# Designs tried in a protein design chat: VHH binders against Vitellogenin-6 (vit-6). Part 8

Target 1, 176 residues: Vitellogenin-6 (vit-6), of Caenorhabditis elegans (p18948r1340to1515)
Amino acid sequence: ANCVVKSTKINTFDQVAYRNQFTPCYSVLAKDCGSEKSEPRFVVLMKKINEKKEWKNVKVVYGENEIEMYKTEEGLICRVNGEEIEYQPESEIEKKQYNIIWLNKNTLKFDSDDVTVQFDGVNARIHLSALYRNQQCGLCGHYDNEKETEFYDAENQENTIPKFAKSYLYKDSKCN

## First folded at step 20 (VHH)

Design b63 (from b43 with K65Q)
Fold by ESMFold2, last read:
Order: C-alpha cells, then structure tokens, then sequence
Structure b63 (fold): chain B 176 residues (1-176), chain A 123 residues (1-123)
C-alpha cells in the first residue's frame, strides 16, 4: 500500500484523499503504532522549510538511525545520523536494516523491509509492508481498509479533517 | 514543577574520564526520551547523545561515538553520560533534556531542559 503526500493533498493507504497544510512543525506521516509497548520500529515525519518553494524536510526514524532528506538551493540533501552523504548514482549505502538510494539527483529513496519512503524535496510517497495493516497511524491513515473510519468523529467527516490532522502535528516544541 | 538536575562536571586532563548524571522530577520519566546537548562559548548548542524511554535505542553524535556511553536507570529517574578519552574540544556546558517526540538529534523537539554542568578539558 502507498500513501502519496503533496504540499496540500494527501492520498492515504486506504485511498482516501484530503487537504492538509504543512507547517514548520513536524507532522507524523506514518508511524508504527502496533499494540506492543516497545519503541516504534519507524517514524516518518515531515515539515515545511521554505514558504515560497513548498520545500519540505522529511525525517525517517528507523531503530537507532535518523535519516533526513530536504531540499536546498543546491539541491536535495541527505543526512544519516547527522552526517551528510553525497550523491553517487552508481553506488548505494547498504546497511543491514535499510538502503539509501539516489534514484536521480533530485529524488531519494529510503528502503527497508518495513517502510519505503521516496522523496523529491516537495512530495513523498510512502509504502508499508502488509504486516502493518491495522498497526500504522499518522496523516497517511490507519491502513485498515476502511474509508469511512479514517477521520470519523461525532458530526461530519469534512469537519473532522482539521482535528484529525492537528492530532499528528507536533505541539509544545520550539518550532513556533 | 519539572526539574532536570545535571551534575558530575569538572576539570580533567585530555584522555581523562567523567560521568555526568541528570536527575529528573515532576514528570513520568519512563515515558520520556532523554538527551544530552553541549554548548561551548560562542558556539551553537549541539547534540551529544540520546536514549529512548525503554533504553532500547541510543543515539550518538559522530564526534563522541565510541568514547561516550549513554544509559538510564528508570528506577532512579536518572540518565547518565559516561565520557571517556576526553579531548579539549569536549569542553562545554552539558545540558540534559527530555522529550516524548522524534527525532532525537534536534534540540527544538525537547520540552524540558536542565541548567547544565560544566566540563573543562585542559592540560
């Protein structure tokens, strides 16, 4: 299953589309929300970093690894655990748990058995293993094959989208 | 009131060791990740190390990897930083901080901060 995240539109894992605006604060796109009390295996975050260009910063937290992808005037940048890696199309960084792949100079892919994130500096595409059915949460929905319950609350589905989206926006942080 | 009390700083020679402690109160320690940051005069605050609430995931800046070890004791509401093979560039005020967010390397997601403890490495 795929979630497509654009600057103002999100298509969830359950094929539900809605409008969302990113801010300088992180929003959770997808997270391991399983019933186990252990730390989530992955967390995928996005925030806005340039008002004029619709540029975003994406973070992928995967175990003890933190991968950052973001757009600059000089192009797309990738940092692994705080250290920038260079664009090299004929090679890839192979780790036991994941791969980082430059699909081209303007598109990065984080690839693992659990989650795949493709990012071009503005838009993201997230793929989850079917093993996370009913165990994922975030702006990409719940991956539960139910469109009606993706954002449901007491009154209207359209009126619950702002409340749903706000629940995944970081609060009480220094970004404001 | 939330308090983070860092201690264990001091003066050491290059190659020496120190162990920092940060005692926490006023929140549910077991639900928070803990981090260490440092700031030298005239420089920006920088990430040193962090540990998730269960202790299962640990994070280190490249400059301290293999020399520093983070740990926590949830029964004592305390996080520790064992600093070995200290260098002059490790001289800074070390701050502990708490967050229930991600990622760990960004100071802006930390909600509670201690007053810090001074570490000075010189001959």
Amino acid sequence: as target 1 above (176 residues)
Amino acid sequence: AVQLQASGGGFVQPGGSLRLSCAASGFTFDDYAMGWFRQAPGKEREFVSAIRSSGSYKYYAKSVQGRFTISRDNSKNTVYLQMNSLRAEDTATYYCAASHYWPMREYEIYQYWGQGTQVTVSS
Scores: ipSAE 0.708, ipTM 0.870, lowest interface PAE 0.9, mean pLDDT 85
Fold by ESMFold2, fold request of step 22:
Structure b63 (fold): chain B 176 residues (1-176), chain A 123 residues (1-123)
Amino acid sequence: as target 1 above (176 residues)
Amino acid sequence: AVQLQASGGGFVQPGGSLRLSCAASGFTFDDYAMGWFRQAPGKEREFVSAIRSSGSYKYYAKSVQGRFTISRDNSKNTVYLQMNSLRAEDTATYYCAASHYWPMREYEIYQYWGQGTQVTVSS
């Protein structure tokens, strides 16, 4: 299952589309929300980094690793645990737990057995292992396969989406 | 009120060791990740180390990897930083902080901050 995150539109793992606007504060796109885990195996975060452009910063937290991807005037930048990884054509960085793949100068893929995140500086595509169907949460939905529009109220759908989206937005004074 | 009290700093020769402690009160310690940051005069505050609430995941700046060890004791509401093989460049005020967010390397996501403890490494 895939979640497609565009600047103002999100198509969830349950194939439900809705509007969302990103802010300079992080929002949770997808997270391991297993009922008995003390720490999620992965967390995928996104925030807006420019007022006038649709550029985003994406963080992938995967175990003890933190991967950052973001757009600049010079192209897409990737940092792994605080260290920048430079683009090289057809390069691949293999780690025991995950791979980082430059698809081109402006498109990066984080790949693991649990989660795959593809990002071009503006839009993201997230793929989850089937093991997370009932165990994930975030703006990409809960993937429960219950209803066609799982984020909507039965009576007035637009009233539930703003509250749902705010629940995954970080609540810091510098961002809110 | 929330309090984070860092202690254990001091004056140490190069190659020496110190153990910092940070005692927490006023919040549910078991629900928070804990981090250490440092700031030398004229420099920006920088990430040193962090530990998630369960203690299962630990994070280190490259400059301290292999020399510093973070740990926590949830029964005492305390996080520790064992600093070995100290260098002059480790001289700074060390701050502990708490967050229930991610990622650990960004100071902006930390909600509570201590007053810091001074570490000075010099001959």
Scores: ipSAE 0.743, ipTM 0.889, lowest interface PAE 0.9, mean pLDDT 84
Fold by ESMFold2, look of step 20:
Structure b63 (fold): chain B 176 residues (1-176), chain A 123 residues (1-123)
Amino acid sequence: as target 1 above (176 residues)
Amino acid sequence: AVQLQASGGGFVQPGGSLRLSCAASGFTFDDYAMGWFRQAPGKEREFVSAIRSSGSYKYYAKSVQGRFTISRDNSKNTVYLQMNSLRAEDTATYYCAASHYWPMREYEIYQYWGQGTQVTVSS
């Protein structure tokens, strides 16, 4: 299942479409919500970084790793645990738990057994393993093949779309 | 009121060790990730290390990887930073901080901050 995230539109894992506008604060696109005692295996975050060009910053938290992808005037940048990695044509940076792949100079792919995130600086496509059915939450919905519960918020309460979306927006950050 | 009280700093020779502690009160410690940041005079605050609420995931800046170890004791509402093989460039005020957000390496996502403890590494 795929979630497609564009600047003003999100198509969820259960193929429910709605309008959303990103801000300079992080929003949770998808997160492992499957265990109340365990730290999430992954968290996928997005924020807006340039209002004129619809550029975004995506952060993938995967275990003890933090992968950042964002657009600049010099191109698409990827940082792994704070260290920039350089573009290499037809190359792949392979780690034991995940891979980072430059599909081209302007498109990156984070790939793991749990979650795959493809990002071009503006739009993202997120794919989840079938193991996360009923175990994920975020702006990409709940991945439960239930359209009527897609807009339950981070506390699993039904809401209007604006209130649902705000529940996944960081509240206590310096950007508000 | 929320308090984060860092302690354990001091003067040490290069190659030495220090153990920092940060005692927390005024919030549900078990729900928060804890981080250490440092700031030297004239420099920006930089990430050092962080630990998620359960203790299962730990994060380190490249400059301290293999030398520093973060840990936490949720029964004592305390996070620790064991600092080994200290170098002159480790001299800074060390601040502990708390967040229930991600990612851990960004100063801006931390909601509560301590007043810091000074670490000075000099011959």
Scores: ipSAE 0.750, ipTM 0.894, lowest interface PAE 0.9, mean pLDDT 86
Fold by ESMFold2, last read:
Structure b63 (fold): chain B 176 residues (1-176), chain A 123 residues (1-123)
Amino acid sequence: as target 1 above (176 residues)
Amino acid sequence: AVQLQASGGGFVQPGGSLRLSCAASGFTFDDYAMGWFRQAPGKEREFVSAIRSSGSYKYYAKSVQGRFTISRDNSKNTVYLQMNSLRAEDTATYYCAASHYWPMREYEIYQYWGQGTQVTVSS
């Protein structure tokens, strides 16, 4: 299943649509929530880069790897573990656990067996393996084929959409 | 009150080794990732290394990969940084920090900071 994330609208893995506005603080789009004690295998984060444009910064945390994708006036930039990689048409960077693919100069894809994230600097599309049914949480919902429980917050409590969304927003003095 | 007490800094010759420790209190250590950052005079703090709460995932800056090793002992609420093959450019104040957020390379997501310990690498 796919979660489609636009600047003001999210369509979840369970096909529930709602409005959300991004801030300069990270929000969790999708995260491995399958075990109470394990580290998430993946975390997908998004924040707004500035107040005037709908440009976003996406982070994909995958095991010991951190991938950053964001839009600039000069185009889309990708960093892998803090190191910028160059745009290369029709090519991909092969890693043992994931691939990074420039679909074109304006669209990147992070691809793995667990999660796929496609990002164009503004909007994201996230695909999860069926293995994560009932094991995912975030603004993209719970991936449980149940629309009535889609808005359980990070504490697994049913809430209004604003409280649900706020529970996945970073709460920290540094990003205020 | 939250406390992060870094120690183990000092003077060392190029090619030498040093082990930093950071003892934590005032929060549930087992729920937090721990990181090391460093700052040389006139420069921004830069990421060095981080370790997730269980110790299962470790992160390193490219400049230290293969030379530094991060570890943690949750029974002692302590994170360690073993620094081998030290170079002059490793001279800095080293700060430990804690966060329950992601990603680990970003200074802004760390919620608690220690006072730092000085490492000086010179001939």
Scores: ipSAE 0.753, ipTM 0.894, lowest interface PAE 0.8, mean pLDDT 85
Fold by ESMFold2 at other seeds, last read:
Structure b63 (fold): chain B 176 residues (1-176), chain A 123 residues (1-123)
Amino acid sequence: as target 1 above (176 residues)
Amino acid sequence: AVQLQASGGGFVQPGGSLRLSCAASGFTFDDYAMGWFRQAPGKEREFVSAIRSSGSYKYYAKSVQGRFTISRDNSKNTVYLQMNSLRAEDTATYYCAASHYWPMREYEIYQYWGQGTQVTVSS
């Protein structure tokens, strides 16, 4: 299943659409929330780069790896563990637990057995392995094939901020 | 009141070793990731290393990979940084910090900060 994240709209893993407005503070799009796990195997985060643009910064935390993707005037930038990776038509890290793939100069894909994130600098598409059914949480919902009113009521977001969306917004020192 | 007390700094010759420790109080240590940052005079604070709450995931800056080892003892509410093969460029004030957020390399997501301990590598 896929979650599609646009600047003002999110279509969840369970095909529930709602309006959401990103800020310069991180929101959790998708996270490994298995009931028995002490550390998530992945966390996917998104924020606006600044208050004036719809360009986004996406972080993928995957085990001991931190992948950053963001748009600049010169194009889409990818950093892995703090080191910038130049545009390449084929990933050199195929032997690792994940791949970074440039679909073109303006679209990146993080690919692993657990989670796939495609990002063009503004919008993201997230895919999860079927093994994460009922084990995922975030703005992309819970991937449980249920449209629970508590988690998927997004019809009024044009006028109000839903409770579950606010719970995934970071409250760090810069954002509180 | 939250306190992070870093210690173990000092003067050491190039190639030497130091072990930093950071004792924490005032929060549930087992729920927080711990990080080390450093700042030399006139330079920006930079990420050194971090360890998730369970100790299962560890993160290192490229400049210290293979020379520094982070660890934690949750029974003592303490995080450690073993610093081997020290170089002049490692001279800085080292700060410990705590966060329950991700990612580890960004200083903005750390909620609590220590006062730091000075490490000076010189002949």
Scores: ipSAE 0.759, ipTM 0.895, lowest interface PAE 0.8, mean pLDDT 84
Fold by ESMFold2 at other seeds, fold request of step 22:
Structure b63 (fold): chain B 176 residues (1-176), chain A 123 residues (1-123)
Amino acid sequence: as target 1 above (176 residues)
Amino acid sequence: AVQLQASGGGFVQPGGSLRLSCAASGFTFDDYAMGWFRQAPGKEREFVSAIRSSGSYKYYAKSVQGRFTISRDNSKNTVYLQMNSLRAEDTATYYCAASHYWPMREYEIYQYWGQGTQVTVSS
């Protein structure tokens, strides 16, 4: 199952489409919500970073690892635990529990047993293991195969974050 | 009112050790991740270490990995930073902070900040 996140449109894990506008504040795309009394195994975040270009910043939190992917004028940049790595055609970063793979100079993939995130600086595709059915939450929906729980633009569409989407937007942080 | 009271700073020789503490009140400590940041004169505030609410995940800046250890005691609403093998470059004001967001390395996502405690490492 895939969630496809574009600049103004999200197609959830349950194939429900709706409009969303990203801001300079992080929004939760997908998160392990099945670990109520423990830390989520993963959190996938996105924010807008350039008004004139539809550039985004994606952060993948996976256990004790924090992976950041974002677009610049010189291409897509990846930081692993605060340390920048550069595009190299034959390189990948492999850790015990995940891989980071350059699919090409414009597309990066974070790959693990739990979640896969593909990102090109503008759009993201997120894949979840079937083990997270009914255990995930975020802008990508609940992965529960029930469209009634996937609210499509119930609040409004005219450049306003719907109430569903607002609940996943960071509010009490310093967006800048 | 939220309070984060950092303590345990002081003067120490290179190679020495200090233990910082940060006592928290005014919020549900068990729901928050805790972080340590530092700022030397004329420099930007930088990430040092963080620990998630359960203590299950710990994060370290490369410059302190292997020398510093973060821990927390949720029964005492306190986070600790054990600082070993101190170097002159570790001289800074150390701030504790709290967040219920991710990721830990970005200071913008922390909602509450302490006043800091001074650590000075000199020969």
Scores: ipSAE 0.757, ipTM 0.896, lowest interface PAE 0.8, mean pLDDT 84

Design b63 (from b43 with K65Q)
Fold by ESMFold2 at other seeds, fold request of step 22:
Structure b63 (fold): chain B 176 residues (1-176), chain A 123 residues (1-123)
Amino acid sequence: as target 1 above (176 residues)
Amino acid sequence: AVQLQASGGGFVQPGGSLRLSCAASGFTFDDYAMGWFRQAPGKEREFVSAIRSSGSYKYYAKSVQGRFTISRDNSKNTVYLQMNSLRAEDTATYYCAASHYWPMREYEIYQYWGQGTQVTVSS
C-alpha cells in the first residue's frame, strides 16, 4: 500500500482520501511512531516553497541521514546530508542503508528497506514496509487497516481533518 | 526560563583539540535534540553537529566528519562537542541549540539558542 500526496489531496496508506493544504512550515507525512522512547527510524516531511507553482520541499530523515528533494527553476535538486548531488541519467546513488535513484531528470526516488519516497517536485508517493503496520503516524494515516478511525468521526470529517492535519504541522519554528 | 550556556572555547594551535559543553535548563532535556552551529565573522551561521534526544543518532557537517564527536549526558542536562584536529577554518563562535523537530541541519527548526563560545585556531 501506498500514500499518494498531491498539492491539495492526500490518499492515505489505508486508501482514505482527504483535502490538505501545505504551508511553508513542515508537515509530517509519515513517521516511525513505534516506541515512544526510541528515535524514529524515518521521518518524511513536506512543505510548500512556491505559492504559484505548487512546488514542494521533501525531507527524508533516515537514521543518521537527511535527504532533501525540491524543485527549482534549474530543475529537481537532491541534497544528501547537506551536499547536493547531480542528475546522472540511468544512474543510481547507492549507500549502505538506502539508494537514491533518478527515475528521470524530474523524478527522484529514495529507497530503503523501511520506506520508499518518490517525488517529482510537486507530488510524492510513499511506500512503507509491512513491519510498520500500527507503527506509523502522519498525514498519510496510521497504516492500521481501519478507514473510519484514520481521522476520527467520518460524518464530521471536515472538522476532524483540520484538527488531525494541524497536529502534524510544525509549531514553534521560524517558518510562521 | 530556558537557558543554554555554551563554554569551553579558547585559543588553540592547528591540529589541537578543544571540548565544548552546553548546559541546559528550563525545559525537559530528554525530549530535545541538541545541535551545534558556528558562525565566523562575515559568514552565515552553519550547521556543525547534532544529536537526537536518546543519543542514538548523531549528525555531522561534512567539514567536521571524523574530527568532531558529539555526545550528551542526560543526567547532567549537557551536550558536548569534542573537536580534534582543529584547523584555521574552524575558527568561529559556536552556538548550541535545542529542537524537538527534524531535520537537524536546518537552523530554522531550533527553538532555543545559547549565546555561544569563541573558538580561535591560530598558529
Scores: ipSAE 0.748, ipTM 0.890, lowest interface PAE 0.8, mean pLDDT 85
Fold by ESMFold2, last read:
Structure b63 (fold): chain B 176 residues (1-176), chain A 123 residues (1-123)
Amino acid sequence: as target 1 above (176 residues)
Amino acid sequence: AVQLQASGGGFVQPGGSLRLSCAASGFTFDDYAMGWFRQAPGKEREFVSAIRSSGSYKYYAKSVQGRFTISRDNSKNTVYLQMNSLRAEDTATYYCAASHYWPMREYEIYQYWGQGTQVTVSS
């Protein structure tokens, strides 16, 4: 199943659509919630980075790896553990546990056995392994084939859409 | 009140070693990731290393990989940074910090900060 994340609309893993507006604070799109909360296998984050353009910054935390994807005037940038990697046409940058693929100069794909994230600087598409059914949480919902429980917040309590979405928004001095 | 007490800094010759400690109180240490950042005069604060709450995931800046080792002792509410093969560019004030967020390399997601401890590498 896929979650499609656009600037103002999210279509969850369970095909529930709702409106959401990103801020300069990170929001959790998808996270491994089936094990110790402080040590999820993956975390996918998104924030807005430009006041006038719909440019976003996506972070994929995958074990000891942190992948950042964001758009600039010079194109889409990917950083792996703080180090920029350059666009390589028709190439695949493979690592032990995941691959990073430039689909073209304006679209990146992070691919692993657990989670796949495709990002073009504005919109994201997230795919999860079936192993995470009932074990994922975030703005992309629970991946549990139940629309009624889709909007349980980070404390696993049913809420209205605005409170559900706020529960996945980071609180820090810049944004709260 | 939350306190993070960094210690262990000092003067050392290039190639030498230091071990930094950061003792924490006022929050549930086992629920927080811990990080080390540094700031040299006239420069921006930069990431050095971090460790998740269980100790199972560790993160390092490229400039310190292979020379620095982060560890934690949850029974003592303390995080450590073993710094080996020190270089002049490691000279900075080192700060410890705590967060229950991701990613570890961004100082802006850390909720609690300690007072710095000075590390000076010169001959």
Scores: ipSAE 0.737, ipTM 0.887, lowest interface PAE 0.8, mean pLDDT 85
Fold by ESMFold2, look of step 21:
Formats: sequence, C-alpha cells, structure tokens
Structure b63 (fold): chain B 176 residues (1-176), chain A 123 residues (1-123)
Amino acid sequence: as target 1 above (176 residues)
Amino acid sequence: AVQLQASGGGFVQPGGSLRLSCAASGFTFDDYAMGWFRQAPGKEREFVSAIRSSGSYKYYAKSVQGRFTISRDNSKNTVYLQMNSLRAEDTATYYCAASHYWPMREYEIYQYWGQGTQVTVSS
C-alpha cells in the first residue's frame, strides 16, 4: 500500500483522498506509532520551502539517521545527517540500514525495510512494510483497511479533516 | 518555570577532555529529546549532538563524531556531553535544549533553551 502526497491532495494508505495545504512548518506524513514507550523507527515529515512555492522539504528520520530532500533550481538535493551528497545518476548510496537511489536529478528514493519514500521536490509517494499495519499514523492515515478511522488525530481521536491535519502540524516551533 | 542549567565548561588544552551537564526542571524530562548546540562569537548556533527521550537514538555532528558522547539520566533529569580529544575549533558557548519533535539537527524545533556554558580550548 502506498500513500500519494501532492501539493493539495493526499491519498492515504487505505485509499481515502482528501485536500491538505502544506505550510513552512513540518507536518507528519507517516510515522511508526507502535508502542508509546519506544521511539518511532521512522518519521516522514514534509513542509513547504516557503509560503509562495509548491516546492517541499522532506525529512526522513530513520533510527539515528536524518535524510533531507529538497528542490533547487539545479535539481533535487539530498542531505544525509547534515551533509549534502552528490547526484549519482547511475548508482545508489548504500548504508547499513537503508539505500538512497537517484532516479534522475529531480527524483530521489529513500528505501528501507520499513519505509520507502519517493520524492520529486513537490510530490511524495510513501510505501510501508506490512509490519506497520495498525501501527502507523500521520497525514497518510492509519493503514488499517478501515476508512472510518483514517482521520483519527495524533491522540487517536476522530476529528474533522482540518483538525485532523492540524494535529500533525508542528505547533511550538519557530516556523510559526 | 522551565529551566535548563548547563555546567561543566572551562579552559582546557588541545587533546583534553571535559564533561558537560544540563539539569532540567519545569517539564516532563522523560518525554523530551535533549540536544547540545554551540556558538562561537560571530557565528551561527550549530548542532553538536542530541539524544531521544529514552536514550535509544543518539545524533552527532560530523565534526564531533567519535570524540563526543551524549548520554542522559532520566532519574536525575540530566543530559551529559562527554567531550574528548578537544580541539581549538571546539571553543564555543555550549547550549542545551529540549524538544518533543523531529528532526534533531534543526535549531528551530527546540522549545526550551539553557543559558549555556563556556568551553575554551587553547594552549
């Protein structure tokens, strides 16, 4: 199952579509929402670069690694743990826990056993392992084959779409 | 009121070691990730290290990887930074900070900040 995130439309893991507007503050697209006593194995975040552009910044937090993907005039840039990596048109960067794959200058794929994120600077596609059925939350829904629970917020309460979406938007950060 | 009290700074020669501490109060320490940032005069504050709330995930700037070790003791509401093999370029005011957000390397996601402690590495 896939979650497709476009500038104003999200199609969740359970095939529920709704409209969403991104801001320059991070929103949680998908994260490991298993046991509350452990840190998520992954968190996928998205924000607009600024109020006027539809270009996005995507962050993938994966264990002790933080991957950033964002668009520039010259193409898509990837940073791994704060260090920019070069576009590699015919190869992938393998790490112990994940791979980073350039499909071209403007499309990048983060690939792991838990989560896969494909991003072109504007839109993202997220794929989750079956391990995360019933254990995922975010703007991409709950991955539980049930459409009535897709809009439960970060505290697992059913809400309207705007309140649901706001619950995954960062509140107490300097972007606001 | 929220307080983050950093301590343990001082003067040290290159190659030496220091251990920083940051004592927290006024919030639920166990729910927060803790980070260390540093700022030299005339420069922007930069990320040094962070540790998630349970201590399970630790993050380091490339410039300190292998030399610095972050840890926390949730029973004492304290985060530590063990700094080994210190260099002149490590000279800065070191600030501790707290956040319940991600990612750890970004200054703007931290909600609470300490006043800092000075570290000076010089012959």
Scores: ipSAE 0.718, ipTM 0.881, lowest interface PAE 0.9, mean pLDDT 86
Fold by ESMFold2 at other seeds, look of step 21:
Structure b63 (fold): chain B 176 residues (1-176), chain A 123 residues (1-123)
Amino acid sequence: as target 1 above (176 residues)
Amino acid sequence: AVQLQASGGGFVQPGGSLRLSCAASGFTFDDYAMGWFRQAPGKEREFVSAIRSSGSYKYYAKSVQGRFTISRDNSKNTVYLQMNSLRAEDTATYYCAASHYWPMREYEIYQYWGQGTQVTVSS
C-alpha cells in the first residue's frame, strides 16, 4: 500500500484523499504504532522549509538512524545521522538494514523491509509492508482498509479532517 | 513545575573522564526521550547524545561516538552521560533536555531544558 503526499493533498494508504498544508513544524506522515511500550521501528516526518517554494524536508527515523532528505538550489541533499552522503551505486553485494537509492538527481528513495519513502524535494510516496496493517498511524491514515477510521487522531479518536491533521503536527517545539 | 537539574561537571585533564547526571521532575519521565547538548562561548548549542524513553535507541554526535555513553534510569528519573577520553574541544556548558518528539538531533523539538553544568578540559 502507498500513501501519496503532495503539498496540499494527501492520498492515504486506504485511498482516502484530503487537503493538508504543511508548516515549518514537523508533521507525522507515518509511524509504527503497533506497541504501546516499545519505540516505533520507523517514523516518517515532513515539514515545509521555504515560504516561496513548495520545498519540504523529510526525516525518516529508522531505529538508531535519522535520515534527512531535502531540496536545495543545488539539488537534493541526503544526510544520515547529520552527515551528508555522496551518491552510492544502486548495485550492492552486501545487505544493509536499509538502502538509500538515487532514482535520478532529483529523486531519492529510502528503502527498507518495513517502509519505503520516495521523495523529490516537494512530494513523497510512502510504501508500508503489509505487516503494518492496523499498526500504523499518521497523516497517511491507519492502513486498515476502512475509510471511516482514517481520521482517528493520535489518541485513536474519530475526528474531523482539520482536528485529525492537527493532532500529528508538532506543537511544543521551537519551529515557529 | 518541570525541572531538569544537570550536575557532575568540573575541571579535568585531557584523557580524563566525567559523568554527568540530569535529574528530572514535573513530567512523566518514562514518556520522554532525553538528550544532551553543549554550548561553548560564542557558539550555537550543538547535539551531543540522546536516548529514547525505553532506553532501546541511543544517538551520538560523530565527534563523541565511542567516547561518550548515554544511559537512563527510569526508576530514578535520571539520565546520565559518561564522558571518557575527554579533549579540549569537549569544553562547554552541557545541557540536558526532554522531548516526546522525533528526530533527536534537532534543538527545536525539545520542550524542557536544564540550566546546564560546566565541563572544562585543560592541562
Scores: ipSAE 0.741, ipTM 0.892, lowest interface PAE 0.8, mean pLDDT 85
Fold by ESMFold2 at other seeds, look of step 20:
Structure b63 (fold): chain B 176 residues (1-176), chain A 123 residues (1-123)
Amino acid sequence: as target 1 above (176 residues)
Amino acid sequence: AVQLQASGGGFVQPGGSLRLSCAASGFTFDDYAMGWFRQAPGKEREFVSAIRSSGSYKYYAKSVQGRFTISRDNSKNTVYLQMNSLRAEDTATYYCAASHYWPMREYEIYQYWGQGTQVTVSS
């Protein structure tokens, strides 16, 4: 199952579509919400780089690693644990538990056994392993094959779409 | 009120060691990640290290990897930074901070901040 995240539309892991607008504050797209919620294996975050552009910053937290992907005037940038990596055609950066792949100059892929994130600077596509059925939360829904519960918030309460989305948005004075 | 009180700074020669401590109160320490940042005069605040609430995940800036070790004692509501092989470039005010968010390397996601403690590596 795939979650497709566009600037104003999200199609969840359970094929439910809704409208959402990103801000310069992080929103949680997908997170390990299983029995060890306080120490999630992965967290996928997205924000706008600024209010004027539809360019996004995506952060993948995976164990002790933080992968940042974002668009600039010079192209798509990837940082691994704060260190920028350079585009190389047909390249793959292998680590013990994940891979970083430049699909082309404008598209980057984070790939692991748990979560895969493909990002082009504006839109993202997220794939989760089937082992995360009923173990995932975020703007991409709950991955539970049930459309009626898709908009339960971070406290697992049924809500309107705006309240559901707000529950996954980081709170900051710049966002209010 | 939430308080983070950093201590253990001082003067040290290059190659020396210091241990920083940050005592926390006014929030549930066990639920928060803790981070260390530093700022030299005229420079931007920069990430040094962070540790998740249980201590299972630790994060380091490249410039301190292998020299600094972060740890926490949840029974004492305290986070530590052991700083070895100190260099002149480590001279800065060191701040501790707390967050229940991700990612750890961005100062903007930290919700509570301490006053800082000065580390000066002479010569």
Scores: ipSAE 0.702, ipTM 0.875, lowest interface PAE 1.0, mean pLDDT 85
Fold by ESMFold2 at other seeds, last read:
Structure b63 (fold): chain B 176 residues (1-176), chain A 123 residues (1-123)
Amino acid sequence: as target 1 above (176 residues)
Amino acid sequence: AVQLQASGGGFVQPGGSLRLSCAASGFTFDDYAMGWFRQAPGKEREFVSAIRSSGSYKYYAKSVQGRFTISRDNSKNTVYLQMNSLRAEDTATYYCAASHYWPMREYEIYQYWGQGTQVTVSS
């Protein structure tokens, strides 16, 4: 049901815990992996903002929408499709397919029928609909109620934890 | 081995239209999202539009929404950008790029880049 992502530890949807270190390159936390011929309905990404801080940047790709959440010295920022959304503690930003909710000044929630992402600038909690059982992949595991297969990579091959985690880290971008 | 060849640029009056093409080779085109970026002299490269591999999801910068349309023809390994209602601020070199990553608005995640084609909008 829930994947909890901290700076050096991840507790997967299937309750498997392991160590992971984030870099300034994106890692895939959770992704719709249900159909190879269709684009994923969602992709949840995380990276460090820079090498020195444990502040993170989270990106939620949801259909044709891209939501960015990150911390600054002035507080938590949310952008939707490149446009900043202001903090409003008693309002909810509703879109046709999803909602953006400020739980407080330091915690933001992306909420949809498919995936919910709660983020405080450092740590994330991801919830998936039961419809994605056996249909999800990423650092949060495969959501298949099987701990033995939790560390299979994107090609469904069993790997050590370092190889599993590296398979979801971006390699062909300018951050490497 | 990978090549992205952008073409179709030129000189056009404000309010006019232009269609850019980007022919791709050296990779499995059907597996890649394609994007258009632009850069004016002295400015940073900025996102214009992108299209996922199947064509199902399309993305636009706010400044071009309603005026530009992205499309792709996977049988020709080509992505297109139809630019309507052109403005002087659209003057730039337009680059096509390819990525199998997300998100589409970040130029850092694109692996392959073309040489670009110049678009000049002036009276």
Scores: ipSAE 0.748, ipTM 0.892, lowest interface PAE 0.8, mean pLDDT 85

